# Designs tried in a protein design chat: VH-VL binders against q9zuu9r114to356. Part 11

Target 1, 243 residues: q9zuu9r114to356
Amino acid sequence: IAWKDLTVTMKGKRKYSDKVVKSSNGYAFPGTMTVIMGPAKSGKSTLLRALAGRLPPSAKMYGEVFVNGSKSHMPYGSYGFVERETQLIGSLTVREFLYYSALLQLPGFLFQKRSVVEDAIQAMSLSDYANKLIGGHCYMKGLRSGERRRVSIARELVMRPHILFIDEPLYHLDSVSALLMMVTLKKLASMGCTLVFTIYQSSTEVFGLFDRICLLSNGNTLFFGETLACLQHFSNAGFPCPI
Short names: E, the ipSAE of ESMFold2; O, the ipSAE of OpenDDE; V2, 0.75 times the mean of E and O plus 0.25 times the DockQ between their complexes.

## First folded at step 4 (VH-VL)

Design u8 (framework fv_daxdilimab; at its last look DockQ between E and O 0.01; V2 from the best seeds 0.00; counts 0 for: pae O 15.0 > 2, placed apart)
Fold by OpenDDE, look of step 5:
Structure u8 (fold): chain C 243 residues (1-243), chain A 124 residues (1-124), chain B 110 residues (1-110)
Amino acid sequence: as target 1 above (243 residues)
Amino acid sequence: QVQLQQSGAEVKKPGASVKVSCKASGYTFTSYGISWVRQAPGQGLEWMGWISAWNGNTNYAQKLQGRVTMTIDTSTSTAYMELRSLRSDDTAVYYCARGSYWDDSSGEYYFDLWGRGTLVTVSS
Amino acid sequence: QSALTQPASVSGSPGQSITISCTGTSSDVGGYNYVSWYQQHPGKAPKLMIYDVSNRPSGVSNRFSGSKSGNTASLTISGLQAEDEADYYCSSYTSSSTLVFGGGTKVTVL
């Protein structure tokens, strides 16, 4: 996936006067992890949505998004999108939930839904939790935030997407859970899934797992490139590491 | 329950337009397409067109190009079919059907879910 | 436009097997591999019986089977029952990303 001069405006009180993303350029190679990083209201989520074709109706997008070198919509099932906040069905086990999701999402009767579900469980390191009730925020015996987030991601994997967009996969995760998440995602990428996700901030250890970084601030792209290059870029400029 | 709920019967005059709605429930709306199929009284099934609930892409039957517009509202999981410049021969039961497809590139689709149909009568 | 030809009517006695043919005249070989069959009772919406030539959806009786040879797809109903009396339509996907239906076959159980 690649994007060129991508600009997103949101409808405000005075029409579309607010640019949330300003002329962003970048790309993500197959089987790699590209992170869109930035502070709150930097436009990172908006950029992610723009790339995924998931902008709200109140938004207008300018520029171009290329998939496999062509300006076309992504085929059905070719991509997944994980929202920052996802609703899970607490009364179901992880396996049941994913199976249910597969039933609702997979077209027709041609897919081996069971195998896809098991693959998703394994891919997201949820094997030990497959038979556990998801629970809810109010359920004391439910899954923890990290597991819940992984379930949310697993939900999208039932479609076996080639590209997976994740809005803040580390949201509300502790450092250990965050690292586990990134290691899991890195493995997923190694299996050929292209990952593009947003992060507010990360540890040095997590940062090192990224292949490419798009750094946003106030809608502007401050940097795009390889992770190591990012460190060098800011070091040379006399700025602290954006980690 | 997985179902498609269609709007009620319509009576129109020649030259008028009709817009039929189809509300989907019980499944992920954006994971499928919607096709519209009509059936004149005592006649066979006629495919009118297809719309992707994912991206809104459409493909209409050649016979109806220029007169038909299919749209979707993902927020309400509803598909719409508008037929303009109605003629007497447009009198038919109009069905919306869920198009189960492999992917957008292959176009492999069939209809595994049907609405109950909407009768549209065009009479002077 | 691709045309699918079906016999107007087919009849059989209870317990017999009947076959409905669907013949395509289109040069669209690829599209014709995507044949579906629908059953329609009077006053009801069509029901998917077979997809992709020979696949049967869940809930459809195993008495219904589909096959294809050359440019002709066939729907076979074995052990014909009174409830099988209906109109049957074949459909096929075309290379232009359109769908075409056959003219329909009325099945009568004698």
Scores: ipSAE 0.000, ipTM 0.475, lowest interface PAE 15.0, mean pLDDT 87
Fold by ESMFold2-Fast, scan of step 4:
Order: structure tokens, then sequence, then C-alpha cells
Structure u8 (fold): chain C 243 residues (1-243), chain A 124 residues (1-124), chain B 110 residues (1-110)
């Protein structure tokens, strides 16, 4: 996926700008992790949604988004999107929830759908939780935040997307869970899933896992390029790279 | 036990297409990627591209973009590489190779298992 | 696609140590710790000797070691033996999620 002069405007209300994302240019190569990083209100979630074709009705997009590939080469859903907060069914086990997702979204035979579910469970390191209730309601204790976040991503993996957009995969995760999540996503990218996701803040350890970074501030791109180049860019300018 | 078995040698005319198969056994096919690497007689190794055995996503070498197509069949654990509009300089041994996955740093970035190679000869 | 730079040949006597260099750019060897080395005997498929710069797979002699400094990776073979006579190729991941091989080095054991 590549984008050129991508501008997003929101219908003005209160503190919404005329342009939330201004003339963004970028690309992500197959099987890599591209991160959109920036402080609150930098436009990172809006850019992510624009790339995924998921802008609200109040938004307008200008510029071009190019996605490689013929649909004849993509037997499953080509794109997935994971919201920052996902609705899970607490009365179902992880496996049941993913299986119902497969039943609703995938064509084909029953045994094929079960295989895809098991692959999603393995990909997100959910084997130990596969038969546990998702829970999360007042009367149903179940998975913790880290496991729930992995389940929401696993749901999209049932379609084996070529590109997966994730809105803040580390949202409200502790440092250990966040590192596990990033290691899991790095492995997923290596398996062929092109990842484009947003992050508010990153540790040095996590930052080193990214292939490419788009750094935003108030809708403007401060930097786009390889992770190493980002470090060199800010070092040469006399400022440390924001991590 | 763990192996990649490739299809037999092919002889083609210039302008034809060739499709080489690579059947995996002894491991979980969808946990690894498959790269294709070719070697012309007396020459070095040239990477052609990789395909994810998990979702079929591909990335091809710039030189071959538009002439090569890689596919997988997960039901038979088989990867395929089709090269079109063959030229005499496409004469080479074509290898399939397994890319390895690791939790902390690597992906399909090295090849720990190789097929024995398929000789494709393009002659007029 | 530009290939990584390796010397065409390196020679040594049995028991000596030899080193093969592999030079790239900041978008491949210099930018990532994803360098691998392969040994190829005539008529055979390549064999993985080193991955991720310095790691050895099971079954590879501890005489083989890898390192990297800046844009240059190196393969060192200590205690050179006759069976080490082969072609050696380096490979690196690139910023475009592609892989690139070096031109190859023929190792001759004198």
Amino acid sequence: as target 1 above (243 residues)
Amino acid sequence: QVQLQQSGAEVKKPGASVKVSCKASGYTFTSYGISWVRQAPGQGLEWMGWISAWNGNTNYAQKLQGRVTMTIDTSTSTAYMELRSLRSDDTAVYYCARGSYWDDSSGEYYFDLWGRGTLVTVSS
Amino acid sequence: QSALTQPASVSGSPGQSITISCTGTSSDVGGYNYVSWYQQHPGKAPKLMIYDVSNRPSGVSNRFSGSKSGNTASLTISGLQAEDEADYYCSSYTSSSTLVFGGGTKVTVL
C-alpha cells in the first residue's frame, strides 16, 4: 500500500480543524510493520482510517491510496481493521467466538473454517486461552486486557488479510503485555500480514521492532521513512528522535 | 523428515511459461514462508521473491515484477512459481527455500531448508 | 537490484582462519540485523551456515562465526578444513521487505 498527498478534512465542530491530516505521503511494503506515531490529536487515527477506507461520514478525503494485487490472488478478505475498543461476546469461549466469526465471514467447508480458527489462535499466542470464556462483564470474569486485545486481532486474522490496520494495539496494556503484543505482531508481519498501526508512545525496545515510521504532529508529517533513518534524521538536526 | 520436494526438469522455448512446484512435508506449512531463488549456470544466487504460506501475500524482486507469480495450495502444502515470457537468460536451477519465523527479530529473512532445485532450460 | 559486495575468492591453508566480507548499504546490511550466510558445494543446494548476523543453526561447526560492523558483515572460518572448499554467499533483508544476495566468494583450501 502507498498513499500520495492524502488530506483529510472533518466537518468543523468545537476544536476540529479544517484539515486533520495534511498532505500525507507514505507507503508500506508487504510483510512489514509501518507505525503511525504521534501525540494525542496529531491525526494518527484519522490517517489510519483514511488508509483503511473507514472514515466517518463527516470526513472528506483527498489524494490517492494505491493497494497492490489482483483479487484473483486474494482468496480471503484483503484488508482487516481492528478498533481501539472492540466488542467481544463474553459468554463465548475464545475458540467459539473466532469460529462464529469464521462462519459469518468465510465461504467454504466446515473443516476449512476450523483450521483457519486454529491458525488464528496460534498466531496470536492464544492456545492456553482457547477454551476459556472471554468474559469481561460484571458477572463473568474471564480474559485480561492483554488477552482480550489479542482476541480482537485474532478475529480479523480469520480472514487471513494481506493488510491489517490496528488502532492502538498497545492501548491500556502494561509494559510486559505491550512487549508481548509487539513481538507477536512482528511475527505476524513476518508471516505475510502487512501491518499498519497507530501508537501514542513507544519504548526504545518496542521502537526497534518497527520497519517504517510516519511521525505526525497536528496533522503534519514530521518524518516518514525507515526506523534507522528516523533516528539519523533527528540526530543530524540536533534533536533526539521522539520515542 | 522435514523436506521440500520440487518438480522435475523442464525444457521450454523462448516466450513460453514454466510453473515449478515445491511440496513441503514434515512441518506446519502455514508457519513458514517460501522464497524462490535461482542460479544460472556458473553464476551466483538471485532472489526472486517470497510468498507467505499463511495468507498468500507476495513480494517479488523488482527485476521480475510482472513476469513472476507465486501461489500456494495449503490443502496439499505446495508452493508454485510461474515465470512467463521466458528468455534464454532465464536458464537456471530454480530453488524453493523455507523462510524461518522467530518471536523476537527474524521473519522470512533466512532459509534453513532448501529444495534440491529444478533445472529450467530455455533454448531456441 | 544491486547485489552485496563480496570478494570473488579467498584462499587459505588447512588450520588457518579466513574471513569473507559482505558490504551493503544502510538500507540492508547496515539497517538490519538480518544477515545470513550460505555454503554451496558444486552441484548441490545452498546450506545455511549463519543467520541473524552471528547465530549458527544446529549441525553447523563452531568453526564458523559471523559478525557485523556498520554496512559490512563478515563470515570467519577458523581451523580451515578441506571440506570447507565451496562457494559462500551472504544475504540480507532490505527496507523493501526483499532479500538480496552477495555475488559469492569461492573459498579455496590450499
Scores: ipSAE 0.350, ipTM 0.739, lowest interface PAE 3.7, mean pLDDT 82
Fold by ESMFold2, look of step 5:
Structure u8 (fold): chain C 243 residues (1-243), chain A 124 residues (1-124), chain B 110 residues (1-110)
Amino acid sequence: as target 1 above (243 residues)
Amino acid sequence: QVQLQQSGAEVKKPGASVKVSCKASGYTFTSYGISWVRQAPGQGLEWMGWISAWNGNTNYAQKLQGRVTMTIDTSTSTAYMELRSLRSDDTAVYYCARGSYWDDSSGEYYFDLWGRGTLVTVSS
Amino acid sequence: QSALTQPASVSGSPGQSITISCTGTSSDVGGYNYVSWYQQHPGKAPKLMIYDVSNRPSGVSNRFSGSKSGNTASLTISGLQAEDEADYYCSSYTSSSTLVFGGGTKVTVL
């Protein structure tokens, strides 16, 4: 996926101050991880939603988004979008939740739906949790935040998306859980899924797993390129990398 | 025309819960967030938390974590704030306020539209 | 409780200029340009006067101005008028993705 001169405005604001994303350019290669980074109010989530075609009705997009070199939107169901906070159904097991998601979203027979569910469980390293209740906020027998986040991503994987957009995959995770999540996502990308996600901050270890970085500030793209080029760019300019 | 209309005053006993409503009109509800701000009698403003009208994401003030729940109903353009396990020091005017952006899905940075406030009195 | 420090009161005569300070830390006022100021008359809801440190929304008198230096934001009211007598609150975005208010400043027109 590629975007060119992408600008997003929000209705009901002052004319020239309504731009949330300002003339952004970038791309994501198939099977890679492309990370949109920046501080709060930088336009990260807006850019992510613009690329996914998930902007709210009050937003207006200018510029172009290309998919596989074509100036076209992605069909619904060809991509996944994982919200920052996803409501799970705590009275279901992980397998049941994913299975009912597949029943509602996919055509086909029962064994085909079981296959995609088992693939999603394995891809997100959920095999040990598959028959456990998801649980609720106050349940002693429920999943921890890391496993809950993995279930949220796995739910989108049952659609077998070509591209997966994730809003803050590391949200509310401790440093160990965050590293494990990124290792899991790197493995998922190596299996052919193109990942585009937002991150507020990362550790040095997590940073090293990114293939490409889009740095945003106040809607402006400060840098886009490979991870090593990012380090060289800011080192050559006399600034530490803003990670 | 553009306004936030809040539910009426409430009187509660300690240990009870209260749910205050905030109905938006005259603007696109899903383009903004709603914050809740309270003010005890003779005291200053205290930010309670925020909810995105776009997707229902929330961010609560740490002191109220576990006692507050904020929700939205997009079909009625209404935000709700529920405060549980009420104490006498929860007596305050509770305001809803519209935020400036939805981009980060949490936290609103300034509030350009305010409700009139809902007085909640907690006494035994 | 408030994390931003404001003076409890400030007074001035009609026509004078007054300044209200709002002091925070590098984790809020000093670290972000998301400082706002609110005016509140007795029995009324707060009204936004300044956002993003120095921007004035439409309908707010140009007698109100905002600025920031380091960890301290300031609201200046020039040409003080009787209707400016109110409580004034600053607020800031924080590094914890929350908002904090100052304790409030009562402005008295003598």
Scores: ipSAE 0.000, ipTM 0.430, lowest interface PAE 14.0, mean pLDDT 78
ESMFold2 (binder alone), look of step 5: mean pLDDT 91; pTM 0.935

Design u9 (framework fv_daxdilimab)
Fold by ESMFold2-Fast, scan of step 4:
Structure u9 (fold): chain C 243 residues (1-243), chain A 122 residues (1-122), chain B 110 residues (1-110)
Amino acid sequence: as target 1 above (243 residues)
Amino acid sequence: QVQLQQSGAEVKKPGASVKVSCKASGYTFTSYGISWVRQAPGQGLEWMGWISAYNGNTNYAQKLQGRVTMTIDTSTSTAYMELRSLRSDDTAVYYCARDSYDFWSGYYFDLWGRGTLVTVSS
Amino acid sequence: QSALTQPASVSGSPGQSITISCTGTSSDVGGYNYVSWYQQHPGKAPKLMIYDVSNRPSGVSNRFSGSKSGNTASLTISGLQAEDEADYYCSSYTSSSTLVFGGGTKVTVL
């Protein structure tokens, strides 16, 4: 996937349009993790949604997004998008939730849908949790935040996407859960998946796992390129690479 | 025509190095990976490692780490595998094979070269 | 020395059904649905017969089928024919992001 001169405007409260993403250029390759980093309100979630074709009706997009393939448009089901916060069904087990998600989304036979569910469970390291209830707020004991986040990603994997967009995969995770998540995503990328995700900030350990970085501030791209080039860019300017 | 063409047979002395080439044609070279698999006479298949044709990233079998190097030349759509410090037990037919980049169909070889016999003898 | 265990040989008569097993661990065959099977005739390169446990490439006879249960994958050849006489190898992705092969099974058609 690549994008060129990508600008996104959102309708303001007083009939004027606010430019949330300004002339963004970038790319992501199969087998790699490309991260869009920036503080709150930097436009990182909006850029991610623009790339995935998930902008709200109030948004306008200018510029181009290119996807390698035999068709001029991205094929149905070729990508997955994971929201920052995903509603799960607490009364279902992990396997049941993924099975019903696959049943609603995939054509084909029962046996194929079951295979895809088991693949998603394995890919997200959920085998030990497959028969556990997801649980809900307040009244139902269930999965912790790290496991719930992996279930939300696994739900998208049942469609067998080649590109996976994730909005804040580490959102509200403790440091141990965050590390396990990054190891899992690194493995998923190594299998050939193109990962593009947003992150507010990262530790040095997590930062070193990224292949490419798009650094955003107030809709502007401060840097786009490989992780090593980012470190060089900011050290040459007299500043360390931001987090 | 979709094919992988390998370089010809080699005879080497113990301690020498050998470099086998694998030229791809008929498909987009950078959309796939190339794995190297060897087979000693009368023995089974042994995976040596993998290289990405689009960025040159490699992953080597633990047993061969430190002795093997895989490279690509995108201008000629050619992959190379160099094995150093050769021993008689490195005598084998060396195959290159196209590795899928499809995340959900990963790690299978749908197109194979004909093989290159490397004989290590004194 | 093979990471995956296959029987050394299997034999059958024309028209019979034979099954070749490939046993690993939860870190390879049991942990992933990335099992492939290859057919090799003497002096030739291997040919892909099955990928991702049970998928058959275009051009491979429907007499060949793959399955997996726990840590064991299986290749079944129905309606055995003389041209099926060959060596068969299984392979699997591992938790170390590497690929391992089975020791191979010689199929003899009596």
Scores: ipSAE 0.000, ipTM 0.441, lowest interface PAE 12.6, mean pLDDT 80

## First folded at step 5 (VH-VL; framework fv_tiragolumab)

Design v1 (at its last look DockQ between E and O 0.74; V2 from the best seeds 0.00; counts 0 for: pae E 3.4 > 2)
Fold by OpenDDE, look of step 5:
Structure v1 (fold): chain C 243 residues (1-243), chain A 126 residues (1-126), chain B 113 residues (1-113)
Amino acid sequence: as target 1 above (243 residues)
Amino acid sequence: EVQLQQSGPGLVKPSQTLSLTCAISGDSVSSNSAAWNWIRQSPSRGLEWLGSTYYRSKWYNDYAVSVKGRITINPDTSKNQFSLQLNSVTPEDTAVFYCARESYDFWSGYYSFDYWGQGTLVTVSS
Amino acid sequence: DIVMTQSPDSLAVSLGERATINCKSSQSVLYSSNNKNYLAWYQQKPGQPPNLLIYWASTRESGVPDRFSGSGSGTDFTLTISSLQAEDVAVYYCQQYYSSPFTFGPGTKVEIK
């Protein structure tokens, strides 16, 4: 996936400008992890949605998004998108929840659908939780935030997306859970899935797992490139690392 | 290379049980990337899928509605084979029976039956 | 259940000539999410099991000669043998794996004229 001169405007969203994303450029190679990083209201979520073709109707997008070199919108099922806040069915086990999703969305036989579910469970390191109730606010004993987030990702993974967009996968995760999430996603990328996700802030350990970084501030792209080049870029400019 | 070798009697009397076995080489009956199927072929009914057995954290069996209630497919991990039992057979069950493998890959998905047994003609006659 | 039909029932073609077999499904076997047709073609020679030739409607199985090609989308599919060879005499079956149960076409017998 690649984007060129991407600008997103949204009326009333910002105090000083209707432009939420300003002339952003970037790309993500297959099987890699690209992170959109920035402070609150930097436009990172908007950029992610723009790339996924999931902007609200009130938003206007300028520029171009390319998938596999073609200027086209991604049809349903060709990509996955995980919202920051997702609702799960607490009364179901992880396996049941994913199986339900597979039954509704996938073609093929029961063999294939069951296989996809098991593979998704494995891919998201949910094997130990496969038979656990998801739970929720009404359930005293449910999955923790980290596992819940992985279940949300697994749900999208059931569709076998070539590109997976995730809005803030580390949201409200502790350092250990965050690292586990990123290691899990890194493995997913190594299997050929292209990952693009947003992060507010990360540890140095997590940062080292990214292939590329798009750093946003007030809608402006401050940096795009390889992760290792990011530190050098800011150091050379006389600025401390924003990470 | 994957090979499937079938065995079992070719003649069964009406109301009796048809029993066949399919031995697997080059793959495992408990493979996470395969399902093991029985298919029969007759002039009257053509090629007809009967059922499958496969392991995904636990064993599953899927059966065709047409033979449901009469069919049992059992894996044998110790011998790396799977069997077919069809109860209460009638002359209409006369057919060439095949065991076959379905391959599976998470990203590529299902692409049909890639390996077949040699087939076994089973005649139901008094 | 998805019902598969084929035409013609039998086909006699001269050596070196093109053979065309048609297959039709009662429902679309095209998955919109990945634009793949869940349709396969098999070749069966006397006394042998079916042999997979084509999957995803147009992808040749490994080892299958280039003269075999599959085309079509949705409900209408075609198997083409560009230049019929003596070893191609067989019955050809289409099969859908879009939805359970697995269903096969009735077959088309290809002979040499």
Scores: ipSAE 0.774, ipTM 0.881, lowest interface PAE 0.6, mean pLDDT 92
Fold by ESMFold2, look of step 7:
Structure v1 (fold): chain C 243 residues (1-243), chain A 126 residues (1-126), chain B 113 residues (1-113)
Amino acid sequence: as target 1 above (243 residues)
Amino acid sequence: EVQLQQSGPGLVKPSQTLSLTCAISGDSVSSNSAAWNWIRQSPSRGLEWLGSTYYRSKWYNDYAVSVKGRITINPDTSKNQFSLQLNSVTPEDTAVFYCARESYDFWSGYYSFDYWGQGTLVTVSS
Amino acid sequence: DIVMTQSPDSLAVSLGERATINCKSSQSVLYSSNNKNYLAWYQQKPGQPPNLLIYWASTRESGVPDRFSGSGSGTDFTLTISSLQAEDVAVYYCQQYYSSPFTFGPGTKVEIK
């Protein structure tokens, strides 16, 4: 996927016409992790949604998004999108939840559907949790935020997406859980899935796992490139790379 | 190279139980990329899938509706084989029975019955 | 269940000539999300089990000669043998794997004239 001179504005009165994303350029290579970093209101979630074709009706996109060299929008069913907060069914085990998702959405025979579920469980490091109840809001204690987040990503994997967009995979995770999530996502990318995700904040330990970084502030792209180049770029400017 | 070798009696009396075994070489009955199937072939029904056994975190069995309630397929990991038992057979169950490997790959979606046993003619008659 | 039919039931073809076998499913085996037809073709020679020739309607299995080709989409499919050879005398089956249970066509017997 690539984007060129991508600008997103909000419809409405003049005071709400400020550009949310301002002339962003970038790309993601197949099978890599590309992260969009920035503080709240930097435009990172808007950029992610623009790339996925998920902008709300109140937004206008200008510029170009290329998928595999084509200027077309993402074809229906060719990608996965994981929202920041995904509703899970707490009365089901992880395996059951994923299995019913596969059963309802995929053709093929039961061996294939069960294999997809088990592959998704393994890919998201959920083997120890597969037979546990998801739990949550209306139920007794269940999975912690990290495991719940991985379940939400695994659900999208059962559709066999080639590219996966994830809004804030590290949201509300402690540093240990965040590191585990990033290691898990890096393994997933190495298996052939292209990942593009947003990060609100990052520790230096997590930062080192990214392949490519798009840094945003107030809609402006401060940097796009490889992780090492990001460190050098800000070191040359006399301050450390943003977290 | 994967090979499937069938064994079992070729003549069974009506109302008895048909029992066949398929021995696997070159692969494991517990392989996480394969399912192990029984398929029969008769002039009246042609090729008919009967059921499967496979391992993904636990053992699963899937059976065709036409034989559900009469069929059992069991793996044996120690001997690297799987079995077919079909209860209460009638002359209409007379067929050539095959065991077959069902292959699957997640990202490519590859799917086939790629290796078959030699076939066992089972005749149900008095 | 998806019912598979084939035509003709039998055909005789001179060596080196084209043989064409048709298969029809009672409902579409095309999955729109990946745009793939879940249909396979098998060859069964006398005294042998079926052997896979074609999957995804048109993709040849490894080791299958180029003279075998598959075509069609949705509900109508064709297996073509471009230049029939003596070793191609067999019964040919189509099979859907779109939904449970797996079902096979009744077969088409190919003979040399």
Scores: ipSAE 0.365, ipTM 0.680, lowest interface PAE 3.4, mean pLDDT 80
ESMFold2, look of step 5: ipSAE 0.342; ipTM 0.674
ESMFold2 (binder alone), look of step 5: mean pLDDT 92; pTM 0.940
ESMFold2 (binder alone), look of step 7: mean pLDDT 92; pTM 0.941
OpenDDE, look of step 7: ipSAE 0.763; ipTM 0.875

